# Ledger of designs, part 160: VH-VL binders against Cytochrome c oxidase assembly factor 8 (COA8)

Target 1, 167 residues: Cytochrome c oxidase assembly factor 8 (COA8), of Homo sapiens (Human) (q96il0)
Amino acid sequence: APERGAERRDTAPSGVSRFCPPRKSCHDWIGPPDKYSNLRPVHFYIPENESPLEQKLRKLRQETQEWNQQFWANQNLTFSKEKEEFIHSRLKTKGLGLRTESGQKATLNAEEMADFYKEFLSKNFQKHMYYNRDWYKRNFAITFFMGKVALERIWNKLKQKQKKRSN

## First folded at step 13 (VH-VL)

Design me1 (from mc2 with heavy chain S100G L105V A110P; framework fv_ebronucimab)
Fold by ESMFold2-Fast, scan of step 13:
Structure me1 (fold): chain C 167 residues (1-167), chain A 124 residues (1-124), chain B 111 residues (1-111)
Amino acid sequence: as target 1 above (167 residues)
Amino acid sequence: EVQLVESGGGLVQPGRSLRLSCAASGFTFSSYAMNWVRQAPGKGLEWVSGISGSGGRTSYADSVQGRFTISRDNGKNSLYLQMNSLRAEDTALYFCAKEGPFDYVWGTYPFDIWGQGTMVTVSS
Amino acid sequence: QSELTQPRSVSGSPGQSVTISCTGSSSNIGSGYDVHWYQQHPGKAPKLLISGNSNRPSGVPDRFSGSKSGNTASLTISGLQAEDEADYYCQSYDSRLSGYVFGTGTDVTVL
C-alpha cells in the first residue's frame, strides 16, 4: 500500500470582520455577518472604570467569539469543498461532464445528495460533539462570571447607598 | 520539507528574561495553531503555551501564566516565546510544535510536527 | 490532577505485545476529548505515533494501535522490536485547564 503523504488543507482565512462601533457608544455593537463563518461579530464596549473582574469577563467573551467564528468558518469551508468534490466524483463515475449544455454547474438530485449529507454528518459527528461540549463549558463560564460581575455591581451599589443614607 | 527550528536558548540567571524563536518552513504557517512544549532533564513533556493561526487566541499553562508571552509573526513564518521572571523550575528543553490539520476543535489537535528543541538553563 | 497517568515502565521480549494505559479524568479523556500518542527516542524530539485515539499517521507501522474507553486510552505495540525501545507519551485536552495535558510517560524496554 502507498504511504499516505502530508496533505495541505486550505483553512478558512482568519474571520476578522473590519467594523467599528459608533463613537461614544455605551453598549456592545453587533457587526455584519463574517464572510466565512456567517456569524455576526460583537464589538464589546470597554467602560473607563472597568474592574478586573469585568475585564476578565469581557476577554472571555471575546475569546469565545473568536473560537466560535473560527470553528464555523472552517466548518463551512470544509462542507463547501467536500460537497463540490463529492458532486464532481459522482458525475465522473457516471461519465457525465461538470457542466450542463446550458453552461450551468451540473448537480445531483436530492437522493444522491442525501448520501453526501449522511456521510458528512457521520464523519463530523465527533467534531460536533466536542464543539458542543466546549460551547456549553464556555457559556457556563461566561454565565458564572456574569453572575459575579452582577453581584459585584449590586454590592458596590448597596455600599454607596448605605453610606449616603448613614450621613 | 516541513520543519521547525528553535533558537534563543541558553544559560540565564533566575529573575532574568529570555526570548525563544521558532522558524517554520514547508507549510502555510498562518493556517496552523502553534505550541511550546518543554521537557526538564530526565522528566516528561509539559505543555507551556499555544497560539491560534491568526494570533488572536493564546493560552498558557498555570505554571507560566503572567510570566511568559507567546506571539507569532506570520509574515516571517516565526513563533516566539518571551520568558520573564525565570525560575530554576523553568530549566528545560523547549520544543516548538505545530498542530495537525485534523478536523477537531481547539485543544484536540495532535502535534504533528516538532522542532529539535532549544535548551534553557536557569541557574545562578 | 494536571497530568494523565501512565505506568512508569513496560517491558517485553521481541515479538511480544505490550500495552500502555493512559488514565485521565472527567475534564479530559472522560469528556470525550481525543487522545494522541507520541514516541520519543533518547536525545530526539517526540514523534506523533497515533492521532485521534486510533489513527495512524503516514510512516507508522501497523504494529502500533490505539483505543479509548471511558477515562482510559491504550497504546498497543504488537510484534515488539528493538527499535520500539523509547519513551511513550499520551496527550489530550483538559477543559478545566483550558489547555493541553500530557501523560507522565512510559519507558518501554525490549529485553
Scores: ipSAE 0.000, ipTM 0.463, lowest interface PAE 18.1, mean pLDDT 79

Design me10 (from mc2 with heavy chain S100Y P101R D103S L105D W106L G107W T108G Y109D A110Y; framework fv_ebronucimab)
Fold by ESMFold2-Fast, scan of step 13:
Structure me10 (fold): chain C 167 residues (1-167), chain A 124 residues (1-124), chain B 111 residues (1-111)
Amino acid sequence: as target 1 above (167 residues)
Amino acid sequence: EVQLVESGGGLVQPGRSLRLSCAASGFTFSSYAMNWVRQAPGKGLEWVSGISGSGGRTSYADSVQGRFTISRDNGKNSLYLQMNSLRAEDTALYFCAKEYRFSYDLWGDYFDIWGQGTMVTVSS
Amino acid sequence: QSELTQPRSVSGSPGQSVTISCTGSSSNIGSGYDVHWYQQHPGKAPKLLISGNSNRPSGVPDRFSGSKSGNTASLTISGLQAEDEADYYCQSYDSRLSGYVFGTGTDVTVL
């Protein structure tokens, strides 16, 4: 069971950080959702003795996160833009202004908006299929390198154990 | 109309199971994360569980972890909550709630649409 | 279980202003997560009142405003009206719990 994120029982403050308890116990941090992608970014903890292989894995995870953030930021912005254009177009067809007499934004009912949602999903079906395919490819690569890092750590631990026994 | 309608609540004995359903209409169900939020009589709101649009990610409040299972059927525009090993403390009105942001494999932030709730009473 | 602390009740006279605080911790509001507010009238489902700390959805009067600083968010209701009598809940995300948290709730009474 992963224990990352579990709180340490320690009440002594050494300096306060949102990423770590008062006593330093750093691990990966999950941030607030990005305004455009609506994804929570992960800030990866960098250990002092990071190996080249561990660095490669971390950079791959960071690059995959950036790709994922960019995809969803673009998707959500496209959705918002097309939704607004659809609403404006429908209101114009009905002879209604973009604002009500009270100054609030004019809206369409759910039945009218259903047409937009149906068209948007249909239009973006292939895009989502390709996203899922790339997402699986990237996660396969990450899993592969995680396995390599695990083997490296096991090997280093065994080397340390053997050196300790011969010493 | 954008609408969420909960069902499946009722009187159930401690230790038994109950399954709640939420029927969604008026929006593209698979594009939005869905949540269950409960409210005990005369008490405040408590988030119970959430599920991403695809169903690939789920999360649970500590109080229900290991006992409740959230699931969805995007083909039927339906959200479910399987509640096992029910306790008196689970007695509450259970709301179905939709997240605002379009997000297929991830979840958003705030709940823009709520159902009217279904009452679950756990009593001997 | 509520993780964000609100006063149990606040009261004011018609036309006055009231402010409801919502205090969290380093794992939620203190980490920069947005705070959202819901209004619940007796016997009704909650309704989104403020999103993303300070944004008003369509149909919410401009007398409702939100702000956030450090570990505390605030909802201010100016020009109190009888229809504002309701329970108010804040909500955020908690990284330690990997889930959403609600405030303890505040009952607003217009005297």
Scores: ipSAE 0.000, ipTM 0.497, lowest interface PAE 13.5, mean pLDDT 81

Design me12 (from mc2 with heavy chain S100P P101K L105I W106Y T108D Y109W; framework fv_ebronucimab)
Fold by ESMFold2-Fast, scan of step 13:
Structure me12 (fold): chain C 167 residues (1-167), chain A 124 residues (1-124), chain B 111 residues (1-111)
Amino acid sequence: as target 1 above (167 residues)
Amino acid sequence: EVQLVESGGGLVQPGRSLRLSCAASGFTFSSYAMNWVRQAPGKGLEWVSGISGSGGRTSYADSVQGRFTISRDNGKNSLYLQMNSLRAEDTALYFCAKEPKFDYIYGDWAFDIWGQGTMVTVSS
Amino acid sequence: QSELTQPRSVSGSPGQSVTISCTGSSSNIGSGYDVHWYQQHPGKAPKLLISGNSNRPSGVPDRFSGSKSGNTASLTISGLQAEDEADYYCQSYDSRLSGYVFGTGTDVTVL
């Protein structure tokens, strides 16, 4: 059949939970937080009459969302891994076991953990600085294109009214 | 040196399945959308399927929708195309193709890097 | 038919200019979607030649140029050389199909 319908046939890869908006939705839909990035994904509605400018904006927003989710998923994984390695190393130095009598993970006091947080922040300072710079650049671009789309819609309405007046 | 190398093509009977692979090197694979494009012998190019960098979004040509599944393993720098219920008209050289880094100034949905292709022949 | 229409063949002599047209419809080129061009030598993979109507990738000679107006995009090869003998394909996006479409292809012969 010709692809003129209300829905696209795009699907998520097998092995992951599908995130879908309500079937009758004509608007963007916000899902639950991702397990790894802790960010809420937005599923974008794609209208049949999407203009090139509207598609460009939508793809910019989608790509920015994926970039943001990948950054934070990786950052959270790295933090958790290095935190566990630090705790294990310090407990081993003290001659302590990795778990308490109750089976919970053994922890360090706040003063000991402060050393880890300082080291982690220092080590990742440049990475976070570049992330923030790119995040602002992306949001500026999105805002700019949102403005262009708004102007396009206004202009199209004006052109349509002009043509109807002549008829 | 950005490279894409396809594999998995061969002779297969109608109604059966075949899985194609594409090995990527020389770039941050997870940051780029990937596509499959085919070319029947002596014919032109036809887009088959696309997948976003994260793998969260996929798209298909109407001719393969419901039969083919595109997927990727970013940890292995690999792209896949699972082809089910193969038909004679699926006979083609299958190319793996990369989209460039998203650029809002140029708005490109072009394919900047292509593999050499892997031949799929569907015949009895 | 959703394919973009190209002439089957164009020919020229070394040093001449040739132009290949790519005609679409209101759902693709006519809606303003960008047009990209690929060069394919016999037995080889396609190579991106022009992206975004007129942008030249690194390593592509400046004798290749692209333009777009209305429903039609054009690829112009100036100072035609023997190595330009190849198939050329245009490509765009089609909103009705929600997917990419390629042109019918043009065989360029250098006489």
Scores: ipSAE 0.043, ipTM 0.647, lowest interface PAE 6.3, mean pLDDT 83

Design me13 (from mc2 with heavy chain E99D S100Q P101R D103E T108S A110P; framework fv_ebronucimab)
Fold by ESMFold2-Fast, scan of step 13:
Structure me13 (fold): chain C 167 residues (1-167), chain A 124 residues (1-124), chain B 111 residues (1-111)
Amino acid sequence: as target 1 above (167 residues)
Amino acid sequence: EVQLVESGGGLVQPGRSLRLSCAASGFTFSSYAMNWVRQAPGKGLEWVSGISGSGGRTSYADSVQGRFTISRDNGKNSLYLQMNSLRAEDTALYFCAKDQRFEYLWGSYPFDIWGQGTMVTVSS
Amino acid sequence: QSELTQPRSVSGSPGQSVTISCTGSSSNIGSGYDVHWYQQHPGKAPKLLISGNSNRPSGVPDRFSGSKSGNTASLTISGLQAEDEADYYCQSYDSRLSGYVFGTGTDVTVL
């Protein structure tokens, strides 16, 4: 609800690090990386006289960004969960507790962690291949629409010249 | 045997270009992200650029953004760094380093395998 | 810019303990990103010494230990030996840069 959050007090100085594009902006802006996906979001500038074609391009870029952010947030969560499960399983197999004598988290050496990475990569290989295919398809579509927008701008410029000659 | 071997370094004048190569062996090259790290004479380590296992994602330090291009050829088990518009400040020993990160895995990963480095000197 | 801060040098006598700090910010160590440590002998490539804050790779002596709290990671070398004389670097990931960052490096001398 609007009442919830609308009157929320500004947090301590760390809140200033939140991505917030300037009020008056005539360009796209790149924000800080997302905490979960580790990807930098783009804030798209919307001109007052945006054409339908320009709007389609912008919406395609926004949708692609949302798809990409969601995929990597989910993938990173899965990785972190499986990594923790692997560590706990291996420590139990060794007869070790989850905490050291000093009370810190018990850990595995780099060689044992290499086994987890190999397993994770093998398990997720097909998923990542399908992601790459879709990522390339989306970027191809974006490039295609960028070309259409460029042609529209050229056409409009030519029509402006023709109209100027008619006066 | 797991190893990385860099080549392509040399003496080059400011404003010119140079291409570095890194040959990988002993592991499934396409499964791991790769990085370039440099070290100027008598100075510390500086991360330069990284590329995902598929080559679909690249990242660059601000100091080289727009001038350097990282790429890979998974069929040849090779990593490349195309360095354009070289400056005196780019003078360094350039290492290639294997990441434990796959495509798009979140987090901070160690560089478990390093090459011996290739020296790039930018001077007139 | 934005690299992790380490003391320039630390020194100790054989058998003593030395600790090297690595201080970051909210975009790297403070965000919970793991810290890794490297040992570099003169004329050699860096060697991974500590992975994921406190894990030792095979062949690394128990004398080397790592820890992390808040914005700071620490490497402790106990029972200091002559062969420990080297440069030490911490490394993490920085979310604002979408890339890796290294520490300024620490020269360890054994007197």
Scores: ipSAE 0.000, ipTM 0.486, lowest interface PAE 14.1, mean pLDDT 80

Design me2 (from mc2 with heavy chain S100T P101R T108S A110Y I113Y; framework fv_ebronucimab)
Fold by ESMFold2-Fast, scan of step 13:
Structure me2 (fold): chain C 167 residues (1-167), chain A 124 residues (1-124), chain B 111 residues (1-111)
Amino acid sequence: as target 1 above (167 residues)
Amino acid sequence: EVQLVESGGGLVQPGRSLRLSCAASGFTFSSYAMNWVRQAPGKGLEWVSGISGSGGRTSYADSVQGRFTISRDNGKNSLYLQMNSLRAEDTALYFCAKETRFDYLWGSYYFDYWGQGTMVTVSS
Amino acid sequence: QSELTQPRSVSGSPGQSVTISCTGSSSNIGSGYDVHWYQQHPGKAPKLLISGNSNRPSGVPDRFSGSKSGNTASLTISGLQAEDEADYYCQSYDSRLSGYVFGTGTDVTVL
């Protein structure tokens, strides 16, 4: 199989070969979880002879990844902010309203948090449905273009075979 | 899924008593506080009374304190309002309302589900 | 009980935005208690519209939004539609009364 510059021929003092670093990888690679979204990013390798169709597929996948990371970073931030706001509001309410004994307070705080989680999920149901719908549409488009790229590669191989026959 | 159905309303003379019921379904009844909210014809909403999930804590609007008693039967998924010494100003549609509060803490909670209401008319 | 103060009526044309104020006191909204909003169509039970100052339950159009500042909460209806013609009530908790309080109610008319 032909080798596509999979190795940098820059030599260390020891004379050993250097492989492509992750940022300049010769293949796609998966990074560590993002600080805000907790999602692992995929860094795409860009071949020098990328076809317009291959470029469209890669850009669609990159845009989908960026959209996905932004969505979850925003969701996680919103969750944390609203959780703190809920806790602060309920502590004010307990200070001014009816109160229970210390042991009951500890148990009831967990029960109040259950109300927050239920409310947060309910409040964000439509947003999550739109996310799932858009993710499905993006995934369908990606699959469609993956099919087109596969057909293009098959056609190119057939064209190469025909060219080789004439030689 | 959550349903609240009120009953027991009717025409009653001043000074008499009436008992309202609310049948609940579609949620763990014993885990949530329940409330009665009323609305006089052509007027706004007025909170009447609330009860914790366990039934151990109750609260009342000043206008009904000492005359009305809220209670519940968790085995029957039912909420009740016993109304004594009725006055003309108690004439209203009485709604059963589920609170988002889990168990018996009081605070800035809201009513996520409401029944259709039952009409109480107090007149001579 | 003490009521939260709302305007009696608000009118708008289809597609306009209208805002309903809900003014309380130091014992309720001013103490930091959340404000919730209910929509009531004629002859129907109230329906939860906004919880916790600004949260929309599933099925409530994004045309409805809530906010709170100091002693006043506001409900804004953007892109006003005929089906928005209803009564709107705010609700909070009052520490002086140790109970829930509702607003006086606002009749929204779509002209």
Scores: ipSAE 0.000, ipTM 0.440, lowest interface PAE 23.4, mean pLDDT 78

Design me3 (from mc2 with heavy chain E99D F102Y D103E Y104F T108E; framework fv_ebronucimab)
Fold by ESMFold2-Fast, scan of step 13:
Structure me3 (fold): chain C 167 residues (1-167), chain A 124 residues (1-124), chain B 111 residues (1-111)
Amino acid sequence: as target 1 above (167 residues)
Amino acid sequence: EVQLVESGGGLVQPGRSLRLSCAASGFTFSSYAMNWVRQAPGKGLEWVSGISGSGGRTSYADSVQGRFTISRDNGKNSLYLQMNSLRAEDTALYFCAKDSPYEFLWGEYAFDIWGQGTMVTVSS
Amino acid sequence: QSELTQPRSVSGSPGQSVTISCTGSSSNIGSGYDVHWYQQHPGKAPKLLISGNSNRPSGVPDRFSGSKSGNTASLTISGLQAEDEADYYCQSYDSRLSGYVFGTGTDVTVL
């Protein structure tokens, strides 16, 4: 718990460039895992000559990543909160303290936690179904715009070749 | 009694170095990440650096990256901040602070214990 | 901006309620990271006042409460007392910076 959070904080500020130098060839970068979502964010490179269609695609990808990060961060927070509440409730019912003699959090065994996991999954089934639906919807939209960008680039290359041939 | 006591601050000229120390007592030092947070006179709080309980991982704010080095000696219950290439902008009260988990949130950390701070003045 | 935005100052009379806002962005509060609050009296170290948006540490009076909605967190002090005159700071984690970020700070004055 404390050590895991400390390790994530240690890693997070270090080793990842937040931008590419203007004169170098750059691509997207992958950052360290987010503390709450446990997903690695992608930092998108913005080309100097980005078209309106390319900008729309990039913004859609950024918005989708942000939505995905927020969803999993919130789910993980909810899971952790409800898990702690369940553990507290069961330990109080058993007349046990919340901490061990060493000062660590008191825990329940796997059999005792089975009911919590089953209930949590059942309770969140509908929410996860809606997440999957929206995830597919967003990815179909991204794929569609990626196709449009590819066609635009092909068309532009063909126009440039025709112009150069005419000269 | 859980306590953190900073020391090592003082007046130092720009471009020079200074080393801060933080002595911890009342808790299992090696089990917690530690941080340095600074506050310039009349200004707000700024996180400077963090180190894991084992000392295996460190992190820094962009403003100090490459100039400051955080370290710890768990056998002596002590945290350190080596400050090199000091600038006038580094003038601040430097606090050490301890991580804390939340009852309802696995992996969530706030700073639950703070020292009283040690003043660093970078001036000619 | 990577720093969390707070009002410069808030004032009230004894017994009044005051609220301090803390506004972040998509890389911190907007991403679901919790907000913590610290109280700092003049010449003293900061003290953890609220953890995880709304939880009070042992010893903190119940007149202090926290909440969060979207990319904004709020600290409310009900039944304002003279000893509440202090600076208040919010704090969160910022995924873009890969580090902790504090609010700009709010000076609470009891008139």
Scores: ipSAE 0.000, ipTM 0.451, lowest interface PAE 20.1, mean pLDDT 79

Design me4 (framework fv_ebronucimab)
Fold by ESMFold2-Fast, scan of step 13:
Structure me4 (fold): chain C 167 residues (1-167), chain A 123 residues (1-123), chain B 111 residues (1-111)
Amino acid sequence: as target 1 above (167 residues)
Amino acid sequence: EVQLVESGGGLVQPGRSLRLSCAASGFTFSSYAMNWVRQAPGKGLEWVSGISGSGGRTSYADSVQGRFTISRDNGKNSLYLQMNSLRAEDTALYFCAKEAPFSYLYGDYFDIWGQGTMVTVSS
Amino acid sequence: QSELTQPRSVSGSPGQSVTISCTGSSSNIGSGYDVHWYQQHPGKAPKLLISGNSNRPSGVPDRFSGSKSGNTASLTISGLQAEDEADYYCQSYDSRLSGYVFGTGTDVTVL
């Protein structure tokens, strides 16, 4: 039915548009930072008359966001876990406790942590190289489709203007 | 190798609830959007609900909006459909279906399907 | 509910060609959204047959072909064989519904 077709079926918060800046269309909503990736998710608005090209762009952006969030959530958790294990191991080797006199977590100095950072970067070099390659490929594709959508909108606007002139 | 197995179907009275499960194997579950598609006896296919790979986005057919809830547990490679306020019209074989990887050339389609689990809503 | 219209049934003899139409509206096929096709044998789950209007997945015989023009997509089965007896469903995306839509289904019989 037409009535059912008018309703958006994604779960974007309905109240979010009331908090969009006045100078911008309230199409998308930016959420709080993800606990693990530290990235702010974008909740995408689905237009009532979305074209196939617009849908492809939106899905590409959504898929890229999920890919990016998964990558950084995994990296941040892995980094945090391995950092804690490294600190614990080094403190144990020195015969030191895990807490300071003030009750804070005992830490290693910058010189000692340099070994961990070098090892972590070396271990993850290829992984980060592939991430950067895919990140640039994805952003190129997004830019390309943004251009195609912009051209489609310009063409449609020109067709409307031409039709108005003729009629 | 790649397989989807539904479970949880059965006979229920109108107005009650039922929860369906779908167990996935042979692929990286968290990387793909998942869907529920139903088929009433002797009738055609009807899309019911979909969920993104991360679980962050869900969508529903108008006929089930507000009554059904789709969810997933990526750690268990499992998809779920919580069905509340069941009606006789919900009687159908419920299929779990995986979306193909996103493609700039081709639209969304379902490349892998389970065998389905039968839900009968009758007094 | 089905949003795409297909003929109820189509029949042919072994070796013949049959064509199944799938007609949509301006909010789906007419807007340019791709059409996909599924084959369902009795008592079995649907199987992907054609993706993206005309692409054949690995393992699907060359006898199956798809096309799309305007509001209508078509599935053609050439060299019809007994194992082609099945129900066939088209599927697309509908912008008005913001969701997937299936065709009414076509029963193919090989006489």
Scores: ipSAE 0.037, ipTM 0.645, lowest interface PAE 6.6, mean pLDDT 83

Design me5 (from mc2 with heavy chain P101R F102W W106F I113V; framework fv_ebronucimab)
Fold by ESMFold2-Fast, scan of step 13:
Structure me5 (fold): chain C 167 residues (1-167), chain A 124 residues (1-124), chain B 111 residues (1-111)
Amino acid sequence: as target 1 above (167 residues)
Amino acid sequence: EVQLVESGGGLVQPGRSLRLSCAASGFTFSSYAMNWVRQAPGKGLEWVSGISGSGGRTSYADSVQGRFTISRDNGKNSLYLQMNSLRAEDTALYFCAKESRWDYLFGTYAFDVWGQGTMVTVSS
Amino acid sequence: QSELTQPRSVSGSPGQSVTISCTGSSSNIGSGYDVHWYQQHPGKAPKLLISGNSNRPSGVPDRFSGSKSGNTASLTISGLQAEDEADYYCQSYDSRLSGYVFGTGTDVTVL
């Protein structure tokens, strides 16, 4: 946290200092973290003269992002659900109620929660392994198409130079 | 030649134990996850158990959890299935199966090599 | 239900095409896990026919093709031959079970 002299005098709501990107931005931009996946989305710039190959690459990147966002949103939801079920089950086996004397939700200690984390990671190992495999497959495809787009751009520059050298 | 050969099957009474073995050859055994898959007479395929290449991770179908133990000896290129508290429902041909190697061009974890199977009959 | 659902049988004449469906749920095919297909002739071990939804192993004719959409995968056999008469099984991974799951199996008869 910054000390006095580095802090602003007035506290403004976070929303009032935000604005959309400039309308004529010619670059990709990164948005705020998604509520469910906690990943920052990339909003892709679309050129007016986008080639079919460039469109294929952009759509592949967009689809990969959507797939990645969905995976982590679902994973976070599953984690939260199973964590709550685990806590409820353990409190029941210990003969404890779901609430403390002060009306707050009862919780488990760090040692007991470590058992849950180990079980969750172990149980989801294959799911994460398939995620990693698919992530690498998608990134291989993206890299391949990025290479094709780069070659197309080089070829277009070469043929443009040839046109410049016409009669 | 990549090959898997199962052994150890036979006739056994309910409640008894039996140990199956699978001998692997023609590939780097320790680099691949291995599985047991069974097929009851006239029925379909049922996955039973799996083990990682190092042996550090194992998994089991609910129907055998707590009764069967999968293990491997990478120095002997061998996979094992220890079957305890056998039931009539465990009667099946038991196959040893190897998971495929992931590759950027052909990435998959299918069962690419299967043994001939060893028959386990549980009856009184 | 954790087992993948296939039709019990399909039949065709030599040269025709047949398609076998494999329907799962949100915990397996619906979660994006790959579907693999196996061919089993009577008295023989299963043979990998299609891996990773649509990839053919070496030695598998291009008459065999696979696809996947949503909760369902399909195996198509084009130009049906007498030697294609066999049982066919799909397989995927199920996150709820933390293990592999096979289809109910389909008996293909070549008339």
Scores: ipSAE 0.000, ipTM 0.459, lowest interface PAE 14.2, mean pLDDT 81

